# VHH binders against RING finger and SPRY domain-containing protein 1 (RSPRY1), part 21

Target 1, 184 residues: RING finger and SPRY domain-containing protein 1 (RSPRY1), of Homo sapiens (Human) (q96dx4r300to483)
Amino acid sequence: LFLKEGRQLTYEKVNLSSIRAMLNSNDVSEYLKISPHGLEARCDASSFESVRCTFCVDAGVWYYEVTVVTSGVMQIGWATRDSKFLNHEGYGIGDDEYSCAYDGCRQLIWYNARSKPHIHPCWKEGDTVGFLLDLNEKQMIFFLNGNQLPPEKQVFSSTVSGFFAAASFMSYQQCEFNFGAKPF
Short names: E, the ipSAE of ESMFold2; O, the ipSAE of OpenDDE; V2, 0.75 times the mean of E and O plus 0.25 times the DockQ between their complexes.

## First folded at step 13 (VHH; framework vhh_8emy_2)

Design u2 (at its last look DockQ between E and O 0.28; V2 from the best seeds 0.00; counts 0 for: pae E 3.0 > 2)
Fold by ESMFold2, look of step 13:
Structure u2 (fold): chain B 184 residues (1-184), chain A 122 residues (1-122)
Amino acid sequence: as target 1 above (184 residues)
Amino acid sequence: QVQLQESGGGLVQPGSSLRLSCAASGFTFSSYTMHWVRQAPGKGPEWVSSISDSGDSTNYAPSVKGRFSISRDNPSKTLYLQMNSLRPEDSAVYYCARVEYEYGPSWAFDYRGQGTQVTVSS
């Protein structure tokens, strides 16, 4: 995992047999479509569909990126296994105390079902969004095309480890994840 | 206090155009990104388009890109959606929305108006 904008950190991987970072088709709400390679997701339903990735982050500093395929409402960030998705009630990533999400369409950061504005412009198709989790400093940092927001720390009052990359999708929204297979 | 009033909907044939308007009051319209959202029967809300506070940046859902055009007139506090080459799948109630702080499900867009019905059928 690296910070892309002028920081260099030791890259750490969990060395587990057969583990591969992708979206988890076994940890997904009912109607979300996940690509065969496990790196793209699309909602084709009218509910707010959510997913976690396969890899649990317990220590260190981790970073992943998302390419915006559609520029509508998606909430992308980090969630523990305790985060519950209520897809028919419209609850997803950022709607409980166990998750925090970046929303590039509405320009919001979501935590504990509360939102606050952020200073990034609305994301556009083709934009790269970065997601940093620092378990040493207990912070999450969001990037739009390399531009960093102030750190988010609120989720660490309720939990301190065990995070997965996670996302929630409004109807017809789609993005592609890069967990490190492509250079950042 | 915040009020949004949509208008300009109607029943039209495929290939027609319509222009929707949204009159805003009760807030500083020029300071907010504005959105159009639609809801068809049997579907949840679908984001359609967004426009930045200055009007310099616009975004569109894939289903409408190239056919719809969002615009705003900040002096008159009015948001517009020009809808060209309408298709039956564009039939929905259309709402304009401002984003603000919320509690509760993050899925919901914050609309304050009654919306305007667009129906496209032969």
Scores: ipSAE 0.423, ipTM 0.738, lowest interface PAE 3.0, mean pLDDT 83
Fold by OpenDDE, look of step 13:
Structure u2 (fold): chain B 184 residues (1-184), chain A 122 residues (1-122)
Amino acid sequence: as target 1 above (184 residues)
Amino acid sequence: QVQLQESGGGLVQPGSSLRLSCAASGFTFSSYTMHWVRQAPGKGPEWVSSISDSGDSTNYAPSVKGRFSISRDNPSKTLYLQMNSLRPEDSAVYYCARVEYEYGPSWAFDYRGQGTQVTVSS
């Protein structure tokens, strides 16, 4: 459950402790490396590698954050089980109608293999990217260091539930996920 | 058949300028966002710059922002990269890449040319 406060959208701490989402080692592309604690991913391959988390959002408002470790091309956001993550064909999150991704390197939003520019500056190492999924309002909102983008709603024309936090990585890219293990 | 052909690379001294060109054919050039990417030996591919289909929007990697300028000429189906104030770390093979929107793989597997070598050395 996501708490809407006057200053910043935050996840309720009490609920965060109960949600132990992590990157799903059973739902990951062939060459993506996931940390032992399941919160960090790194691509050492030349292929476009992808992963979904273990938690499926079917209702409500959900939020997670990613810390940018490397500032190269990654597509991070939300994807359903129907999303195609084909690493050898270059498919990742945002490349089909069942996913939407934020790209802070190229400053793009990806949906259905189409990109549009966003107004955020390029992400840097150490930056925090926020991902809000509101199934009630049928919108996704991306944040960079707390700065909000306009809501993305296109993905909800093809699907309205069953979203996983997901990410796709170019070679030598790495990021850390916070699904509530740490305060937002 | 989609074809991209890069040119304009070479050996230059630090602080110098180069202008890369990419000749596109086999598709509606004006309908696609175009990118420059580069790859140095021993390093992964690095995104450099992008320009929207109409040319109205441009983006740059932090490493090249303020020094590089991307442009396009849709009638001639040519993409350009003006590189100023070149540094040794800019040395790489530079590729022109097309984002495949409707059917397409992610950026890593976009159509690209054979690349043009840029070497910045004193």
Scores: ipSAE 0.037, ipTM 0.478, lowest interface PAE 2.4, mean pLDDT 87
ESMFold2 (binder alone), look of step 13: mean pLDDT 82; pTM 0.827

Design u3 (from m3 with T62P; at its last look DockQ between E and O 0.22; V2 from the best seeds 0.00; counts 0 for: pae O 6.2 > 2, placed apart)
Fold by ESMFold2, look of step 13:
Structure u3 (fold): chain B 184 residues (1-184), chain A 121 residues (1-121)
Amino acid sequence: as target 1 above (184 residues)
Amino acid sequence: QVQLQESGGGLVQPGSSLRLSCAASGFTFSNYAMHWVRQAPGKGPEWVSSISDSGDSTNYAPSVKGRFSISRDNPSKTLYLQMNSLRPEDSAVYYCARVYEYGPSWAFDYRGQGTQVTVSS
């Protein structure tokens, strides 16, 4: 967990061993491959494959990062349990009112199956993408290599808590999650 | 009824240039971001490029960035892809696409036959 205070970050470290924060093999669409350690995912199917993590965020300020392993189309962000992943229909996170996603390939923010452009450059292999959820201020903030976008608030008109880190993957796309076990 | 018609493909040598066109009808073209997607035999579909509804923001797959240029002409309802420095790995059927405004984020509306690009030595 990180709390951003301008250019100097202050955070409270959550004991991840007590939560076992990882991608949830029991909350994943049909064909997504998840690494044995639960922190890396890859799609090798033609469908749009999705996953949620194991940790539900109900209060406070939370932060995780993703390393871009492949720079193609992925939609990464936050989703509640009410968000439905319809892999054969191409629905992923950001495609309903219960999820919001950052797309660093197409430079879009997805919410409720609608997209809007963002100002970050297209992500590259090795880039670090940050995902902040602030349930006190009801906002989501996305970062590319430490550069933050304006807050996203639209999802909070439909839900106020119960978010999971979540991602959706086009064919051959892969990324690695960091829920805090490695320093940010 | 949405219709998209691709043209401008062909058989060319490595290092050549081609310009693809996509004629759009049946929707308000200027309201939609547009995309190029390609599919080679034995591979899944590959997103190539996107352009915003106004044309002021463009994005490219890493495999084509610096070589391909997407553009649009909203009055004529036409999307373009300028492909320079073509390589054998660019050989594919190219489709222009839009996404549903209220539909799945990875569902492209492909209409017509696409246009074949073949780059051979």
Scores: ipSAE 0.119, ipTM 0.411, lowest interface PAE 4.3, mean pLDDT 81
Fold by OpenDDE, look of step 13:
Structure u3 (fold): chain B 184 residues (1-184), chain A 121 residues (1-121)
Amino acid sequence: as target 1 above (184 residues)
Amino acid sequence: QVQLQESGGGLVQPGSSLRLSCAASGFTFSNYAMHWVRQAPGKGPEWVSSISDSGDSTNYAPSVKGRFSISRDNPSKTLYLQMNSLRPEDSAVYYCARVYEYGPSWAFDYRGQGTQVTVSS
């Protein structure tokens, strides 16, 4: 979702008809399963599997949502192409300086392999997590069921553009992505 | 000071059951997801199970799914791991843990001394 500058945080006003972002089956770890429509991911492996979407954000404000299907460990957020995914070593989104991730299971924000707690309760099945990337203000904002966290800005000390929606999954974890196919 | 103390381990035969406990203190237990991890000799730490802050959600490693059950009692600040159908490969020191604040995704900031579980015929 491309957000116009100065708009209210009402995402319903944004026309996303021209944006067809989906999970990138060509930019995914070996054992992560992606649905045919490219909007759902599931990890059936014991490794920490990761994926990036097809759309690279180089400017502006972007937003997407994830529906939590299973409430286990996932690290979901934003990653550049320089992000390193090491599925067998447990490294995923947020474990390097080129990515930042929200973890609703462990109630953490991940960046550069460092974590900090956030005030959201653990996510539950059916919850919606929102991901706002504002390259103008150089901030990432995470939402749980509409509740906003303080902006994350650390990642922008390492990179300022070229972000993909991205996620890492522990075993048997699953979530659905909404890049604008459905109203927010 | 954050403290975690595991108990309930022991020597058991294959197919048997054990119930591990973890007594937590020094933090608001009910605000944190908790984890069980184990480490066998010569192996790295292995994540075993996790439970949400409220206890509403549980997750398990594939190796223990269907055999182990994690639970918690927030009022008593206690974490549990019911281990059924134990196998020799389950032998390890078991730790309860909070999430590590300044490390890789699978590190933990606080854990107890652990409790030894040995499964042998």
Scores: ipSAE 0.019, ipTM 0.344, lowest interface PAE 6.2, mean pLDDT 86
ESMFold2 (binder alone), look of step 13: mean pLDDT 83; pTM 0.833

Design u4 (from m3 with T62P V99I; at its last look DockQ between E and O 0.47; V2 from the best seeds 0.00; counts 0 for: pae E 6.0 > 2)
Fold by ESMFold2, look of step 13:
Structure u4 (fold): chain B 184 residues (1-184), chain A 121 residues (1-121)
Amino acid sequence: as target 1 above (184 residues)
Amino acid sequence: QVQLQESGGGLVQPGSSLRLSCAASGFTFSNYAMHWVRQAPGKGPEWVSSISDSGDSTNYAPSVKGRFSISRDNPSKTLYLQMNSLRPEDSAVYYCARIYEYGPSWAFDYRGQGTQVTVSS
């Protein structure tokens, strides 16, 4: 956890093996490969491929991490069920009003098909990216190797349902998710 | 105003090498990842390679990995693509890019005029 003011961010830990938090092979675009354990994904197609995880969160404060396996273009963050991810049209997470995404290759935050620069350096292989969803304060916070960005709040103006961890992948990009089964 | 200007293309035989250059202006070049994208006639744009802001991390499409090498010189605000062992399927207009766009989020928007590479037997 990162501390900004002498206290730690809080979250509830759940035994996710009994809930089977993983990438959802039934909520994934056509060409994305998902590992057998459900925590790693790779795009093998020219289209922008997307996935949501199996666990929907609608209250509290939640956190997950991603390890960058390839340092190319990926958009990773949070989306509701209403995001449709039109992969053959180049749409992914952050391209509608129902999702918000961090892009560590292009150094962008995506929301509603608009991007803005962030101050993190480009991510590299082995980096750890953190994704905090605070449903009490209605904010999302992105971390690179523990270094926090300012909160993102715009996605909450349009959302009426719970959120899923979600990601979109450029050709041949790959990352590994940690939904809490391993220590953060 | 962001400006990108590609050069170094030409007509060459298979197996030849070319070095593409991209001169950047109108932004702090060293703060941004840079990309090479190519587009063959009648096809959509294809990502070729990326390089981090510092130049210490690079990525390549499998079709060019091992043959192409991306590099940058931040003091001169210049991006390079060394293309070795060129094949006819590498024929395209090559663009350097800094990507910002309204949806879809993937499309390349900040690019120069491009430089034509033609590999012909």
Scores: ipSAE 0.061, ipTM 0.425, lowest interface PAE 6.0, mean pLDDT 79
Fold by OpenDDE, look of step 13:
Structure u4 (fold): chain B 184 residues (1-184), chain A 121 residues (1-121)
Amino acid sequence: as target 1 above (184 residues)
Amino acid sequence: QVQLQESGGGLVQPGSSLRLSCAASGFTFSNYAMHWVRQAPGKGPEWVSSISDSGDSTNYAPSVKGRFSISRDNPSKTLYLQMNSLRPEDSAVYYCARIYEYGPSWAFDYRGQGTQVTVSS
């Protein structure tokens, strides 16, 4: 969905009938389970499993939300097609220069296999995490229950377009994605 | 200065229990999720367990789930790991960590010197 200027969680409702972004069952690691409706993912494996959504953002301002079902280690954010997901080696979103991820469990931002702390408390079950991608301003903004972090801009030194919503999951972790099917 | 000091390790028989402690100082303990990681000889670091800043959420590696229990006391700035039904494969140096990175390098933000746990008959 596109954000209205002013960024007070006011979003222009986009008719997703044409876009219908969902988790891509064809762009997912081997052991990650995706719900039939394509909006929920769960990892039952011991490996670090990853998935990208079906919609590629090449321009504009996009926003999606994730509901935290379990509060363990997940790395959720944005990744390009060049992002490398290696589930058995522990590579997920944020572990290369083509992705950036929010980790509410360890309270970290991940980019290019580097982490830095953020000021959000640990996420809890039921929390909502927001993901804003602004390709015009070349920034990513993460939210926890509406609280905004400072923009992340490092990833744009490596790539400026072609981002997918993406997530990596540690064992027994689960979350639900909202790409606009429900009001934000 | 951030400091983490692990204790409670030792030599025990299979099936026994140990309780590890980690004393934290030099930072606002209650603001950070905390982790236990372990490293056995010849192996890379292995994540064991995590607990949220408030202690409301806990997570465990599949290899220890059901046997280990992580807890924390924020007022005393102490992290705990109750290890039950210990197995020889649990033998390792156990580290308390404030944050760590997944990946080939297994980089740590802060961790202690570790405490040795040896499970042997």
Scores: ipSAE 0.189, ipTM 0.635, lowest interface PAE 2.1, mean pLDDT 88
ESMFold2 (binder alone), look of step 13: mean pLDDT 83; pTM 0.841

Design u5 (from m3 with T62P Y100W; at its last look DockQ between E and O 0.04; V2 from the best seeds 0.00; counts 0 for: pae O 7.2 > 2, placed apart)
Fold by OpenDDE, look of step 13:
Structure u5 (fold): chain B 184 residues (1-184), chain A 121 residues (1-121)
Amino acid sequence: as target 1 above (184 residues)
Amino acid sequence: QVQLQESGGGLVQPGSSLRLSCAASGFTFSNYAMHWVRQAPGKGPEWVSSISDSGDSTNYAPSVKGRFSISRDNPSKTLYLQMNSLRPEDSAVYYCARVWEYGPSWAFDYRGQGTQVTVSS
């Protein structure tokens, strides 16, 4: 019953593959660079840059993964359209009540500008972070290389639907998103 | 092999203090956030406190906030829990934990055998 560290979990593709979600170049901070295929983001600025994906989750269970390219500070998870990304003020995903973020660098979960430690080791280059959103159970679950954290439920006190995959990046940080283009 | 060994528990009076220790081995201790969890008879596991890998960030359950203090010494690979102003409701087996899996009864992938804390007049 125990998942060993480093084991990848295969989740049923809940239609994300058909939706072809990608990072939204029209819903991105000023200095964040998005790859041509829309699946990779890199911050070359000193500001805290953010982006949301193109697909809004209003019902069901959804899952996506991120490959860590650089192991610095990033806040990755889920955000509604009501979440505010203020790059010059260091305001990103997890800093308001409408978003929740996993931080593998500082080993924190962020919600409403509050942080709490999680049990995962610091992420490193090449690691895979998993993001599960279950709107039926009103919970978010984060994974590192298949190891799961306790569910996060606080965000659902403020909102129960309308979530986008989202991420905020410190300077010189980069990660790649998999919204179902590749098998999980 | 990952090993965690708790110590420092005992029988104490209400209002007293205890300091728990957890000796870690078999992994790079300084790379992992660590946790204290407890389980009382007839109750499920309860998260108590967490500390980041570097020790720069700590968090506490509302039931222990202000009374308990988590700390760590990475060179000696030791986790600590200072428990002050102990109450009878703090009585439980206390476990040091590295990783757990979400499930119906909370499954810890790596934890020690636990140390018994009993607060009674």
Scores: ipSAE 0.015, ipTM 0.294, lowest interface PAE 7.2, mean pLDDT 87
Fold by ESMFold2, look of step 13:
Structure u5 (fold): chain B 184 residues (1-184), chain A 121 residues (1-121)
Amino acid sequence: as target 1 above (184 residues)
Amino acid sequence: QVQLQESGGGLVQPGSSLRLSCAASGFTFSNYAMHWVRQAPGKGPEWVSSISDSGDSTNYAPSVKGRFSISRDNPSKTLYLQMNSLRPEDSAVYYCARVWEYGPSWAFDYRGQGTQVTVSS
């Protein structure tokens, strides 16, 4: 994990493998299924289920990837502890001022329960989605198969640190996280 | 005012096909991704399929992939769902949907009455 890795390039990545980051089975909404290795989640409920990872990012530049297992509605990105899981109300990651999420099914970026279009195509099974958090420049950058979007900065008006990797899942959706245990 | 009117449902036997249509008005149809969702009695809404604004990208729920095909015709403001090899578990009211601009992020805006699909021997 490289908390102070340089930022001369916007494509820079941080390796998390040495800290054993995983999805937090104690920081998850009621009905989300988490795999035994802690890197894969699946929603089997009709509610919008959410999870944060075990590692809190307080400084530096951080990066993780997700492999799309099902291509339906998921909202994946970054959230602080202040972001609430309101699964039965349909609120997920990106639906408050403490979280920002990439939606590759509907081609949207979500912040504060508002969406805006992004230029990536709809994600497909097997795609790799990248998530960069730069706490030095206060920006979040999303990638689809290595292709980046413009930086997102609005979430930093409400908080400047304490972010976790986080995701929300519509019924029957599934993805697998890579926090650095395998090469990016 | 956004209006969406679904049609093409019916009562069919397992293995049959149906084609659903959705007529859209009150918004610039070609600027929006469109979705099909379904709701069976006593169950919550289930996402079925999505199509990008241009029609170049499509996605499907695992339960329907390989059997259902979504398409759109932007000049006529019409969304379609071709449903092949229908099963009893596909029985539901089918709605075409556009994403809500505000509120819960997965919420779909249901307009009109929907169209009932019933698959029964």
Scores: ipSAE 0.068, ipTM 0.488, lowest interface PAE 6.3, mean pLDDT 82
ESMFold2 (binder alone), look of step 13: mean pLDDT 83; pTM 0.835

Design u6 (at its last look DockQ between E and O 0.12; V2 from the best seeds 0.00; counts 0 for: pae E 13.7 > 2, placed apart)
Fold by OpenDDE, look of step 13:
Structure u6 (fold): chain B 184 residues (1-184), chain A 121 residues (1-121)
Amino acid sequence: as target 1 above (184 residues)
Amino acid sequence: QVQLQESGGGLVQPGSSLRLSCAASGFTFSSYTMHWVRQAPGKGPEWVSSISDSGDSTNYAPSVKGRFSISRDNPSKTLYLQMNSLRPEDSAVYYCARIEYGPSWDAFDYRGQGTQVTVSS
């Protein structure tokens, strides 16, 4: 798998599209809207809405991308089934020990309800965020327009498998997911 | 001790402008992305805008994009929100915030007492 210029990765990536991964309308918070093709999500509610995809990663190296449609607060990354998304409580992906999320708006990485700053600038509309999950090396790597952050490994102290692509959205936020339907 | 103090709110007519300020102290202001959030009566907290530590990047909620402008002065440790073309639906208590524990209202590490903005004819 070769990414577009400027977004090339040295990791072997597994394309989720081969298994037709999409946002799971059966594993979504109450007010999040998912597109018919299952690749776009939008939050029209005042609550913090969350969704997981349909495919559970138990082994290997997996990669997906998100296109930022709106540049507000979203937490996007990986979550296990044990992750609890409480939309009315304002808790989403990265707010428990079973998930880790990239926040390009607030320039933070979220894990276990704690944040740390990352060096990426705030994401903008049209930006591409990359999400690499390497279960062999027990690391998550986030990209913004091909620029790589240092690996995140904290989540693997709590869980080592069973991850879903997942995202949480504040009000009026929207993004599009690419699990491999389009070339990276 | 970390402190944030908002000011500049008031009662204004629709279409008018306000400039909010937030005075920060007790931490390295220039090292943090700062946020404006607001809460209207009967509604949950709403994220309004953010600005990167250096001020190079800004983000806005769709509801305020094109009307509001966030800025900061790191030497004076002050955050600003220029609000133009104000609407009644912009009425809320506005807070400047440093967020560390998620987007929930209780997840804000630090916020001020807020400043009331009321837009009414």
Scores: ipSAE 0.090, ipTM 0.552, lowest interface PAE 2.0, mean pLDDT 88
Fold by ESMFold2, look of step 13:
Structure u6 (fold): chain B 184 residues (1-184), chain A 121 residues (1-121)
Amino acid sequence: as target 1 above (184 residues)
Amino acid sequence: QVQLQESGGGLVQPGSSLRLSCAASGFTFSSYTMHWVRQAPGKGPEWVSSISDSGDSTNYAPSVKGRFSISRDNPSKTLYLQMNSLRPEDSAVYYCARIEYGPSWDAFDYRGQGTQVTVSS
């Protein structure tokens, strides 16, 4: 993660060697496999499996990336603790009013169980997807290989803080998270 | 009604090649990521490969990477798996599958009847 403050696009570099940002094995749906280093997840089940990371973001501007390992259906973005993983009904992040997600397989942005198309092409193995959360301007921005989409603001009508990086995975889908320990 | 029909399996010697086909109907084939899954008797299903809706992106299980190649032809609604350098451990029933967002059955929302691949000397 990096922190960005104010309107001047200023960045404050955080010492990430002392921050253990990773996928939370205690805040994960029943059948999701999380790697030993906590940065890669894979669904081995038929259900739509979800996870939140360990770090709650309450202020500032934050950014993380994922590397697409499989190019199938994943919904990746930001969710609060109020977001429910309704895995029995096939609901994941972006499927309630407390979360917003990017789907690079179907070319959709998900919010409140509704989708809208985005202009990015379908993601491919090895693609880098970026996720920016701006709590000052109340917006979320998604990137594919550095190409930015228009800001998403809908989730801020329902909640204003307390976000976690989060993802939902169809069967056999996987990606690797980078919360800033690697260079972007 | 979604229909998937696999074909091209058979009994072959180790080191041989086979090409599996899957004919799809009853849905907009070009809008979906497609998968190959295999299942040996007494084992759970094993994901083999996937290919994006446009065909530009492919992925493979480690056990088959470098030997198998997935492809698709969207105009003919056909999915393929080229299987090279076949080994006895590749013996299984092979299924093509479409995964749809939502509750799903046994890891796959839709699959065909399968085609048997047997590799023995």
Scores: ipSAE 0.000, ipTM 0.167, lowest interface PAE 13.7, mean pLDDT 76
ESMFold2 (binder alone), look of step 13: mean pLDDT 81; pTM 0.823

